# Ledger of designs, part 47: VH-VL binders against q9fz32

Target 1, 221 residues: q9fz32
Amino acid sequence: MALYCRDTLIIIFQKLTVADLARASCVCKVWNSVATEDDLVVSAFTAPWRIKELVGRPASVSFWRDNGIWKFAISHRICRGDSVTSLAVKYAVQVMDIKRLNNMMSDHGIYSRDRLLIPISNPEILANTTCYVELDKYAKREVAVLYLEGAPKREQPVPGTNQQSNLSADGKRRLIESLRRSMQVDDGTALYYLAIAEGDPRSALSEFSADLRWERQAGLN
Short names: E, the ipSAE of ESMFold2; O, the ipSAE of OpenDDE; V2, 0.75 times the mean of E and O plus 0.25 times the DockQ between their complexes.

## First folded at step 24 (VH-VL; framework fv_ogalvibart)

Design tipW (at its last look DockQ between E and O 0.55; V2 from the best seeds 0.00; counts 0 for: pae E 13.4 > 2)
Fold by OpenDDE, look of step 24:
Structure tipW (fold): chain C 221 residues (1-221), chain A 124 residues (1-124), chain B 107 residues (1-107)
Amino acid sequence: as target 1 above (221 residues)
Amino acid sequence: QVQLVESGGGVVQPGRSLRLSCAASGFTFDDYDMHWVRQAPGKGLEWVAVIWYEGKEKYYADSVTGRFTISRDNSKNTLYLQMNSLRAEDTAVYYCAREFGYSWDYYEGYMDVWGQGTLVTVSS
Amino acid sequence: DIQMTQSPSTLSASVGDRVTITCRASQSIRSWLAWFQQKPGKAPKLLIYRASSLESGVPSRFSGSGSGTEFTLTISSLQPDDFATYYCQQYDDYPLTFGQGTKVEIK
């Protein structure tokens, strides 16, 4: 009976990790209602890093599923003379991590970008800071962004702009290839799932996974 | 069909120079980072160099730094390796390889396509 | 530099055998590991990327596992076409490095 008392649950849940909160949210409706409270989730997310404040909220609840260091990045405004190498040295991070985080491909050179996200190697940098939850258009993910020079100028891209529509023909091809590899299917199948997902590769993968599960349950494979 | 074809290999004396080429076809060359990897006879694989798609970022193995230069001409869909001050230990089959990086949510960066290789023999 | 240590150097097996090759990294490379197959006189062929993802066209008898510093390539049932040299490669950081290779030969 005590586990159904909201106040008691709040006290208990305040001590839980983000992952545990997520699990708790699946137990029952009452637990869900408490475990999904914004303040609890934000607190659980920020506490391990001693972050002072988290500004903004992610569009996807999946953002809260983990709070690893990879969820955070430094916003670096690109200046003349910057290179990935120089930035790697400056921030004491690996070149490849910068490359991966920012999805550095031919579609966007370093100088065509206003900023680069820099992975965080030292978590201590997050202590007593304000981080901003942003959807980065290049990283194609939501990231808690640290600004070292002050608060970002609110040019935050509007969440939900179908970034998919702006893919070049080559980009689309690469996307299909990526999906094909991820799904381990042929091009036609990959294209099919992409189409039913209205061009969203994540949704496509989700649909594919759902179908696979269904097929397995039905004994069709 | 995606294809990489190396050329320019041969027999050279120590201290000489050689330039290798890798012709790419069947894909948008300028979208991909490109690598050179070599293999000495009867030995394992050794990474040599990478050049990013724009041609500005280059990285080398220590064993070839200062002697080898990787470059590319995207207009010709060709990757190059200028090898200077060649040594006997540079004797190897040299492969060019494409780096596949595209993913929706992250960059991968693995070598998915390789050429057939070209043999470079450095001997007195 | 990240050192990749592959074991064993040579493996003798028969058709139908389960074969396991191990690759160890000197430091964590997370999941940025690839496996290649190479036959004599041929270029390496990609088998596995991201430690466990099967490249398109590669038979399902090949599988990869591991993360961090320890990785394995498994061939569930060795086929005649599988006798070759296998290499692991890290692509976590420059310089890229390969294992020394494992030659799978007929017993």
Scores: ipSAE 0.778, ipTM 0.932, lowest interface PAE 0.6, mean pLDDT 90
Fold by ESMFold2, look of step 24:
Structure tipW (fold): chain C 221 residues (1-221), chain A 124 residues (1-124), chain B 107 residues (1-107)
Amino acid sequence: as target 1 above (221 residues)
Amino acid sequence: QVQLVESGGGVVQPGRSLRLSCAASGFTFDDYDMHWVRQAPGKGLEWVAVIWYEGKEKYYADSVTGRFTISRDNSKNTLYLQMNSLRAEDTAVYYCAREFGYSWDYYEGYMDVWGQGTLVTVSS
Amino acid sequence: DIQMTQSPSTLSASVGDRVTITCRASQSIRSWLAWFQQKPGKAPKLLIYRASSLESGVPSRFSGSGSGTEFTLTISSLQPDDFATYYCQQYDDYPLTFGQGTKVEIK
């Protein structure tokens, strides 16, 4: 009986890790209903780090699957004189990890941003804090961010949106070259797929792969 | 046609200085981080230094720290390596290399374009 | 500094052979590894980045695998153009470091 009683399942499931909660959600309809409850999922996600509150909801359900430290970042407000190297020293992290976390192609655009994601070197900084689930437009990833100076006063972008309008002309050129490499096509073809994907390189590659599969099935290759 | 051309190599005595240049063409030089990599005759590759695209951030291998200085002049599309206090073990072909700046999901800091190299020989 | 160790140092092979070269890092470099090919008197040529992604224009007979500390470059069917020295290189942290190289020779 207890395995089908919702109140008993809540008591049991609130002690589970995010991985075990995902396994429980596959057992049956009642277990799925309880294991996917927002309060339980958020509690399992935040408990290892003792986060006080997680604000916002991810667009992707895969966000909840892994709550490793790399799902979290400090959102640093960029000030005059900042560099990736100075921030690496300030936060005691590797330069390359800052570059990778922020999806940097080069360092030339750091002052075109208002904030930079910083990897967390000491997880204890997360304890008793409020984190915000955001889609970072430069990093193109969903991340739970910590604001050391307190939450921004402005309305934030809805999680899961992609905001890429601030690429430089040279940034666009390098993006096209990267797509050309990945798809093994000429620049014009890369531009076509980037245009139909609204500037999203991941969508461009997906559409290209689908078109190749269709052409192979139709015997046009 | 992306091209990197090194110059300034030669034969010098230990303790002397030499300045290498790398002329870049066919791409927007000031968008790219640039590297020096060396290869002693018959030996493997050894990374020497990097300078980031605006010229402010620099990193060096331990074997050359304090003796070599990487620099760039973006107005001339030229990368430099000032080599002071040269030693016999600095004898190598020196390559200029461009770092790729974008890939699929993340920044990808690998070297995709290389020059032909310039030989530096340090001997008495 | 992250040390990169390749094996074997020299490999004798015939056209058509499957060739495997390994590269070990002294600490985890995750997947931040590149493979280069170099022929005598020439500059290195990039083959593979991020451990397993083929550079544009590189034949599909080349493949890379691995993560963490162990990585492999494989040539599925060796061609005459593939006799060269191969280097792995980590780009997880400065200083960037190369393996000592693997020379693939004609048997």
Scores: ipSAE 0.000, ipTM 0.459, lowest interface PAE 13.4, mean pLDDT 80
ESMFold2 (binder alone), look of step 24: mean pLDDT 92; pTM 0.940

Design tipWd (at its last look DockQ between E and O 0.32; V2 from the best seeds 0.00; counts 0 for: pae E 7.8 > 2)
Fold by ESMFold2, look of step 24:
Structure tipWd (fold): chain C 221 residues (1-221), chain A 124 residues (1-124), chain B 107 residues (1-107)
Amino acid sequence: as target 1 above (221 residues)
Amino acid sequence: QVQLVESGGGVVQPGRSLRLSCAASGFTFDDYDMHWVRQAPGKGLEWVAVIWYDGKEKYYADSVTGRFTISRDNSKNTLYLQMNSLRAEDTAVYYCAREFGYSWDYYEGYMDVWGQGTLVTVSS
Amino acid sequence: DIQMTQSPSTLSASVGDRVTITCRASQSIRSWLAWFQQKPGKAPKLLIYRASSLESGVPSRFSGSGSGTEFTLTISSLQPDDFATYYCQQYDDYPLTFGQGTKVEIK
């Protein structure tokens, strides 16, 4: 039927948000295959913020399923005299948001790291910029970062070098894996419900249970 | 069982000092930000101070800044409030409270566990 | 700082009634709001976090809603154990601030 033809699905899915693509990817194998195509996912991820270019490839496919403002950050180089309080004032953001974004409960202090993630208070700063996908080891998250001082040089492999992806999510990844096992779904679906629940795993399980009942009662394929 | 027990309250004259302690048990104390919250007799709750899990950041209500000092000793699982230059307006039950923030959840920042409170009375 | 205005100050109700309590912030706190219950002579007890998320062990008759500047706590069918004072508290930024409280009394 027409909803299972790959070309027809591509046309339909080109118009979807990241949330709608994630929902579509949970319907069946054919829809999953189309909804996870790189070009569609990158376009859906960047378009709402008018980002010019997204550099780098995330380790986790789940990265693409949430493009809310918390996925993005300014990468601030830490200088002598910086504190969380002074940076909150400097960037006109809340101390608690810096704490949340950087997972401060696991940190040994800001001076043990080179850079600190700063929440974006004005999303317009993202328009016409280049953002870089990075795994921040202190925040334990993959983020699309903006460097106000300009693009960093990208490390590239020596020709002939074997490439292995060994990136893993630390604390946040363990949480997503726990949710995945609890809900018996893939990582992308677990991250989708976590994003809907605003990062609360208790709410994520509740939302999943409700959607599963809806799917069963509605007869969706 | 998770437990917070305050101590050190009592009756004191204005201008004097008092130190409150809060003993924590049943959880990993140095994973959590800790708060003091007070309640004047017959009145509502007033946030007093927070100290971050590692002791490096401290924030205070305007009503106590410069007079009160929050501190912690993570080796003893104990939170402290040093109260100097006490005023009649500081008369209250003082609660210590734990801020929620588990590594298995995203950090949230609300207070989920409270002690029983200790009464401080400032009167001549 | 962020002022929290809670209403009503006192509410008289009977067992089985639906009760709603409102909390208004002086600026947007997004969804960083908690609700607490306090009985006389006892410490506060957390009910709701993130404006609408139910704390573990809290009965499902409690619910929270709202975002931005206006929030509600609803008790769908009041029980004898629910007669208490209720406080909202914002945790969007320091200093953390509470509403003045709403005392729910038996008619």
Scores: ipSAE 0.017, ipTM 0.571, lowest interface PAE 7.8, mean pLDDT 80
Fold by OpenDDE, look of step 24:
Structure tipWd (fold): chain C 221 residues (1-221), chain A 124 residues (1-124), chain B 107 residues (1-107)
Amino acid sequence: as target 1 above (221 residues)
Amino acid sequence: QVQLVESGGGVVQPGRSLRLSCAASGFTFDDYDMHWVRQAPGKGLEWVAVIWYDGKEKYYADSVTGRFTISRDNSKNTLYLQMNSLRAEDTAVYYCAREFGYSWDYYEGYMDVWGQGTLVTVSS
Amino acid sequence: DIQMTQSPSTLSASVGDRVTITCRASQSIRSWLAWFQQKPGKAPKLLIYRASSLESGVPSRFSGSGSGTEFTLTISSLQPDDFATYYCQQYDDYPLTFGQGTKVEIK
């Protein structure tokens, strides 16, 4: 009976990790209602890092499922003379991590960018800071961003701009190839799921996975 | 069909120079980072160098730093390796390889396509 | 530099055998590991990327596992076509490095 009391649950859930909160949210409706409270989730997310404040909210609930160090990044405004190598040295991080985080590829040269996200190697940098939840258009993911020089200028990219529609033909090809590899299917199948997903590769993968599950359940595989 | 074809290998004396080429076809060359990997006879694989898609970033193995230069001409879909001050230990089959990077959620960065290689022999 | 160590260097097996090759990294490379197959006189062929993802066209008898510093390549049932040298490669950081290779030969 005590586990159904909201106040009791709040007290207990305040001690849970983000991952545990996520699990708790799946137990029952009552637990879900408490475990999904914004303040509780934010606190659980920020507490391990001693973050002072988290500004903004992610569009996806999946953001909260993982509060690893890789969820955070430093916003670096690109200056003349900057290179990925120089930044790697400056921030004591791996070149490849910068490359991966920012999806450094032909579609977006470093000089065409206003900023680069820098992975965080030392978690202590997050202590007593304000982080901003942003959807970075190059990283193509939501990231808690640390600004070392002050608060970001409000030119935050509007969440939900279907950046997918603006992929070049080559970008689409790469996307298809990526999906093909991820799904382990042929191009046609990848295209099919992408089409069903209205161009969203994540949705496409989800649909594909759902179909696979269905096929397995139906004994078709 | 995605294809990489190396050329320029041969027999050279120590201290000489050689330039290798890798012709790419069947894909958008300027979208991909490219690598050179070598293999000495009867030995394992050794990474030599990488050049990013735009040619602005280059990285080398310590064993070739200062002697080898990786470059590319995207207009010709060709990757190059200028090898100077060649040594006997540089004797190897040299492979060019494409790095697959694109993912919706993250950059991958693994070598998915390789050429058949070109043999470089450095001998007196 | 990240050192990659494979074991064993040579493995003798028969057709139908389960074969396991291990690769160890000197430091954590997370999941940025690839496995390659190379036959004599041929270029390496990608088998697995991201430690466990099977490359398209590669038979399902190949599988990869592991994260951090320990990785394994498994061939569930060795086929005649599988006698080759296998290499692990880290692509976590530059310089990229390969294991020394594992030669799978017929018993």
Scores: ipSAE 0.751, ipTM 0.928, lowest interface PAE 0.6, mean pLDDT 90
ESMFold2 (binder alone), look of step 24: mean pLDDT 92; pTM 0.942

Design tipY (at its last look DockQ between E and O 0.37; V2 from the best seeds 0.00; counts 0 for: pae E 7.9 > 2)
Fold by OpenDDE, look of step 24:
Structure tipY (fold): chain C 221 residues (1-221), chain A 124 residues (1-124), chain B 107 residues (1-107)
Amino acid sequence: as target 1 above (221 residues)
Amino acid sequence: QVQLVESGGGVVQPGRSLRLSCAASGFTFDDYDMHWVRQAPGKGLEWVAVIWYEGREKYYADSVTGRFTISRDNSKNTLYLQMNSLRAEDTAVYYCAREFGYSYDYYEGYMDVWGQGTLVTVSS
Amino acid sequence: DIQMTQSPSTLSASVGDRVTITCRASQSIRSWLAWFQQKPGKAPKLLIYRASSLESGVPSRFSGSGSGTEFTLTISSLQPDDFATYYCQQYDDYPLTFGQGTKVEIK
């Protein structure tokens, strides 16, 4: 009976990690209602890093599934003379981590970008800071962004713009190839799942996984 | 069909220079980072160099730094390796390889396509 | 530099055998590991990427596992076509580095 008391649950859940909160949210409706409270989740997310404030909210609840250091990045405004190498040295991070975080591929050169996200190597940098939850268009992910020089200028892209629709033919091909590899299927199958997912690769993967689970349960595999 | 074809290998004396080429076909060359990897006879694989898709970022193995230059001509779909001051230890089959990095959520960065290689022999 | 160490260097096995090759990194490379197969006189062929993802067209008898510093390539049932040299490669950081290779030969 005590585990159904909201106040009791709040007290208990305040001590949980974001991962545990996520698990708790799946137990029952009552637990879900408490475990998904915004303040509780934000607190659990920020507390391990001693972040002072988290501004903004992610569009995806999956953002809160973990609070690893990889969820955070430094916003670096690109200046003349910057290279990935120079930035790696400056921030004491790996070149490849910068590359991966920013999805540095042919679609967007470094000089066409206003900023690069820099992975965080030293978590102490996050202490007593304000981080901003942003969907970075190049990283194609939601990231808690640290601005070292102050608060971002409000030109934050509106999270809701379906950037998926503007993939070039080549981009689509690459996406299909990526899905094919991820799903371990042929191009046709990858395309099928992408289509039913309305162009969302994450949804496509989810649907594929669901089908696989179903097939396994049905004994069709 | 995605294909990489190396050329330019041969027998050279120590201290000489050689330029290798890798012709790419069947894919958008300028979308991919490209690598050189070499293999000495009867030995394992050794990474030599990478050039990113724009051609500005280049990285080399210590063993070839200052002697080798990786470059690319995207208009010709060709990767190059200029090898200067060649040494006997540079004797190897040289492979060009494509780096696959495209993912919706993140950049991968593994070598998925390789050429058949070209043999470079450095001997007196 | 990240050092990659494979074991064993040579493995003798028979058709149908389960074969396991290990690769150790000198530091954590997370999951940025690839496995390659190379036959004599041929270019390396990608088998596994991201430690456990099977490359398209590669038989399902191949599997990869591991993260951090310890990785394993497994061939569930060795086929005649599988006698080759196998290499692990880290692509976590430059310089990219390979293991020394494991030759799988017929017993």
Scores: ipSAE 0.753, ipTM 0.919, lowest interface PAE 0.7, mean pLDDT 89
Fold by ESMFold2, look of step 24:
Structure tipY (fold): chain C 221 residues (1-221), chain A 124 residues (1-124), chain B 107 residues (1-107)
Amino acid sequence: as target 1 above (221 residues)
Amino acid sequence: QVQLVESGGGVVQPGRSLRLSCAASGFTFDDYDMHWVRQAPGKGLEWVAVIWYEGREKYYADSVTGRFTISRDNSKNTLYLQMNSLRAEDTAVYYCAREFGYSYDYYEGYMDVWGQGTLVTVSS
Amino acid sequence: DIQMTQSPSTLSASVGDRVTITCRASQSIRSWLAWFQQKPGKAPKLLIYRASSLESGVPSRFSGSGSGTEFTLTISSLQPDDFATYYCQQYDDYPLTFGQGTKVEIK
């Protein structure tokens, strides 16, 4: 039980939950070094669900601290005839959980987007699969997604993001004010993030939050 | 400040129809899902229906499905309830309610603002 | 449908008493539960959301607890303004459903 031997620490840490691994990383520099090793962290994150492979790296190290079931979702490609109700039945989940997971307060149109996140009702679906770490602009956090049809598709424009350009001048002013308040930035910065998010305020907030976390990580060097 | 005002209640005979309105002010109506909740005299609350903010998704209590239709006109900041084939058990005060949530928050699903209610009496 | 059952239906209490109201769901609603207060002739008023979160402007003597199927509203020291009927409501899935109500009366 050598507190500084890496090989001994690896053996001990291999059995820790993500929460305990995070606690171990706070003890000292040697423990931090071992507890933050990519292989150990990914293994602790994926082992409870028996995931074969986790593709992609999160922007935030806090991503690894919680691997509860709501961290994962099925990314469903929307087809003709789909409704929130029919998808809830298809995946044996509740309509309101689909609404909550996708933060459907500002973009209700299911056909206004390419894909919809579906909560996982049966965790066994994750076993022996490949999941992808993605920043979901609607959920406003990084999510490990499962594609039942295979590899992830590249992002394409969502009609809902461009609908912000159709707002009245007063509506645009209120939107910009809300973003300034939420992000605590000037008008120019709020407009920049709104522009790169193609007018989608949730995407703008997600991009800003991700950039802010990245800048703080760089400052921790 | 934030205000919901119901209207259209009254006395009506069984089998007839009635349309309720709810005028919204003091907030951006288009950003909110809206509900109808009713309360029979001396009794508890019963959820009736919800319409999502764009007006596409609607859900109803079993007791009113097929007879009641919820709708909204976002250009007039008004919520509606069309009540057809009214029955004595539909007698109640009908409340308009706003669901918590605005563009930048996670959806929660609870009602945070209520109107004063309008009485519907289905008699004889 | 998810059935919500409140207990008791009526309780009598004096100013200063600790009051506890229980709400039971017929299946797990996790923490998707709200508590409302309603006074005669008035619309319901939201007190607590997500089982335990206090709505803005609600006095801190109100608190909520529970998860899954059993939930509790507590008034730590009853005040004259608190004599009212209280309802729990689940919002885990449609149709949304309320408990039958608990009337808190002056003893």
Scores: ipSAE 0.012, ipTM 0.553, lowest interface PAE 7.9, mean pLDDT 81
ESMFold2 (binder alone), look of step 24: mean pLDDT 92; pTM 0.941

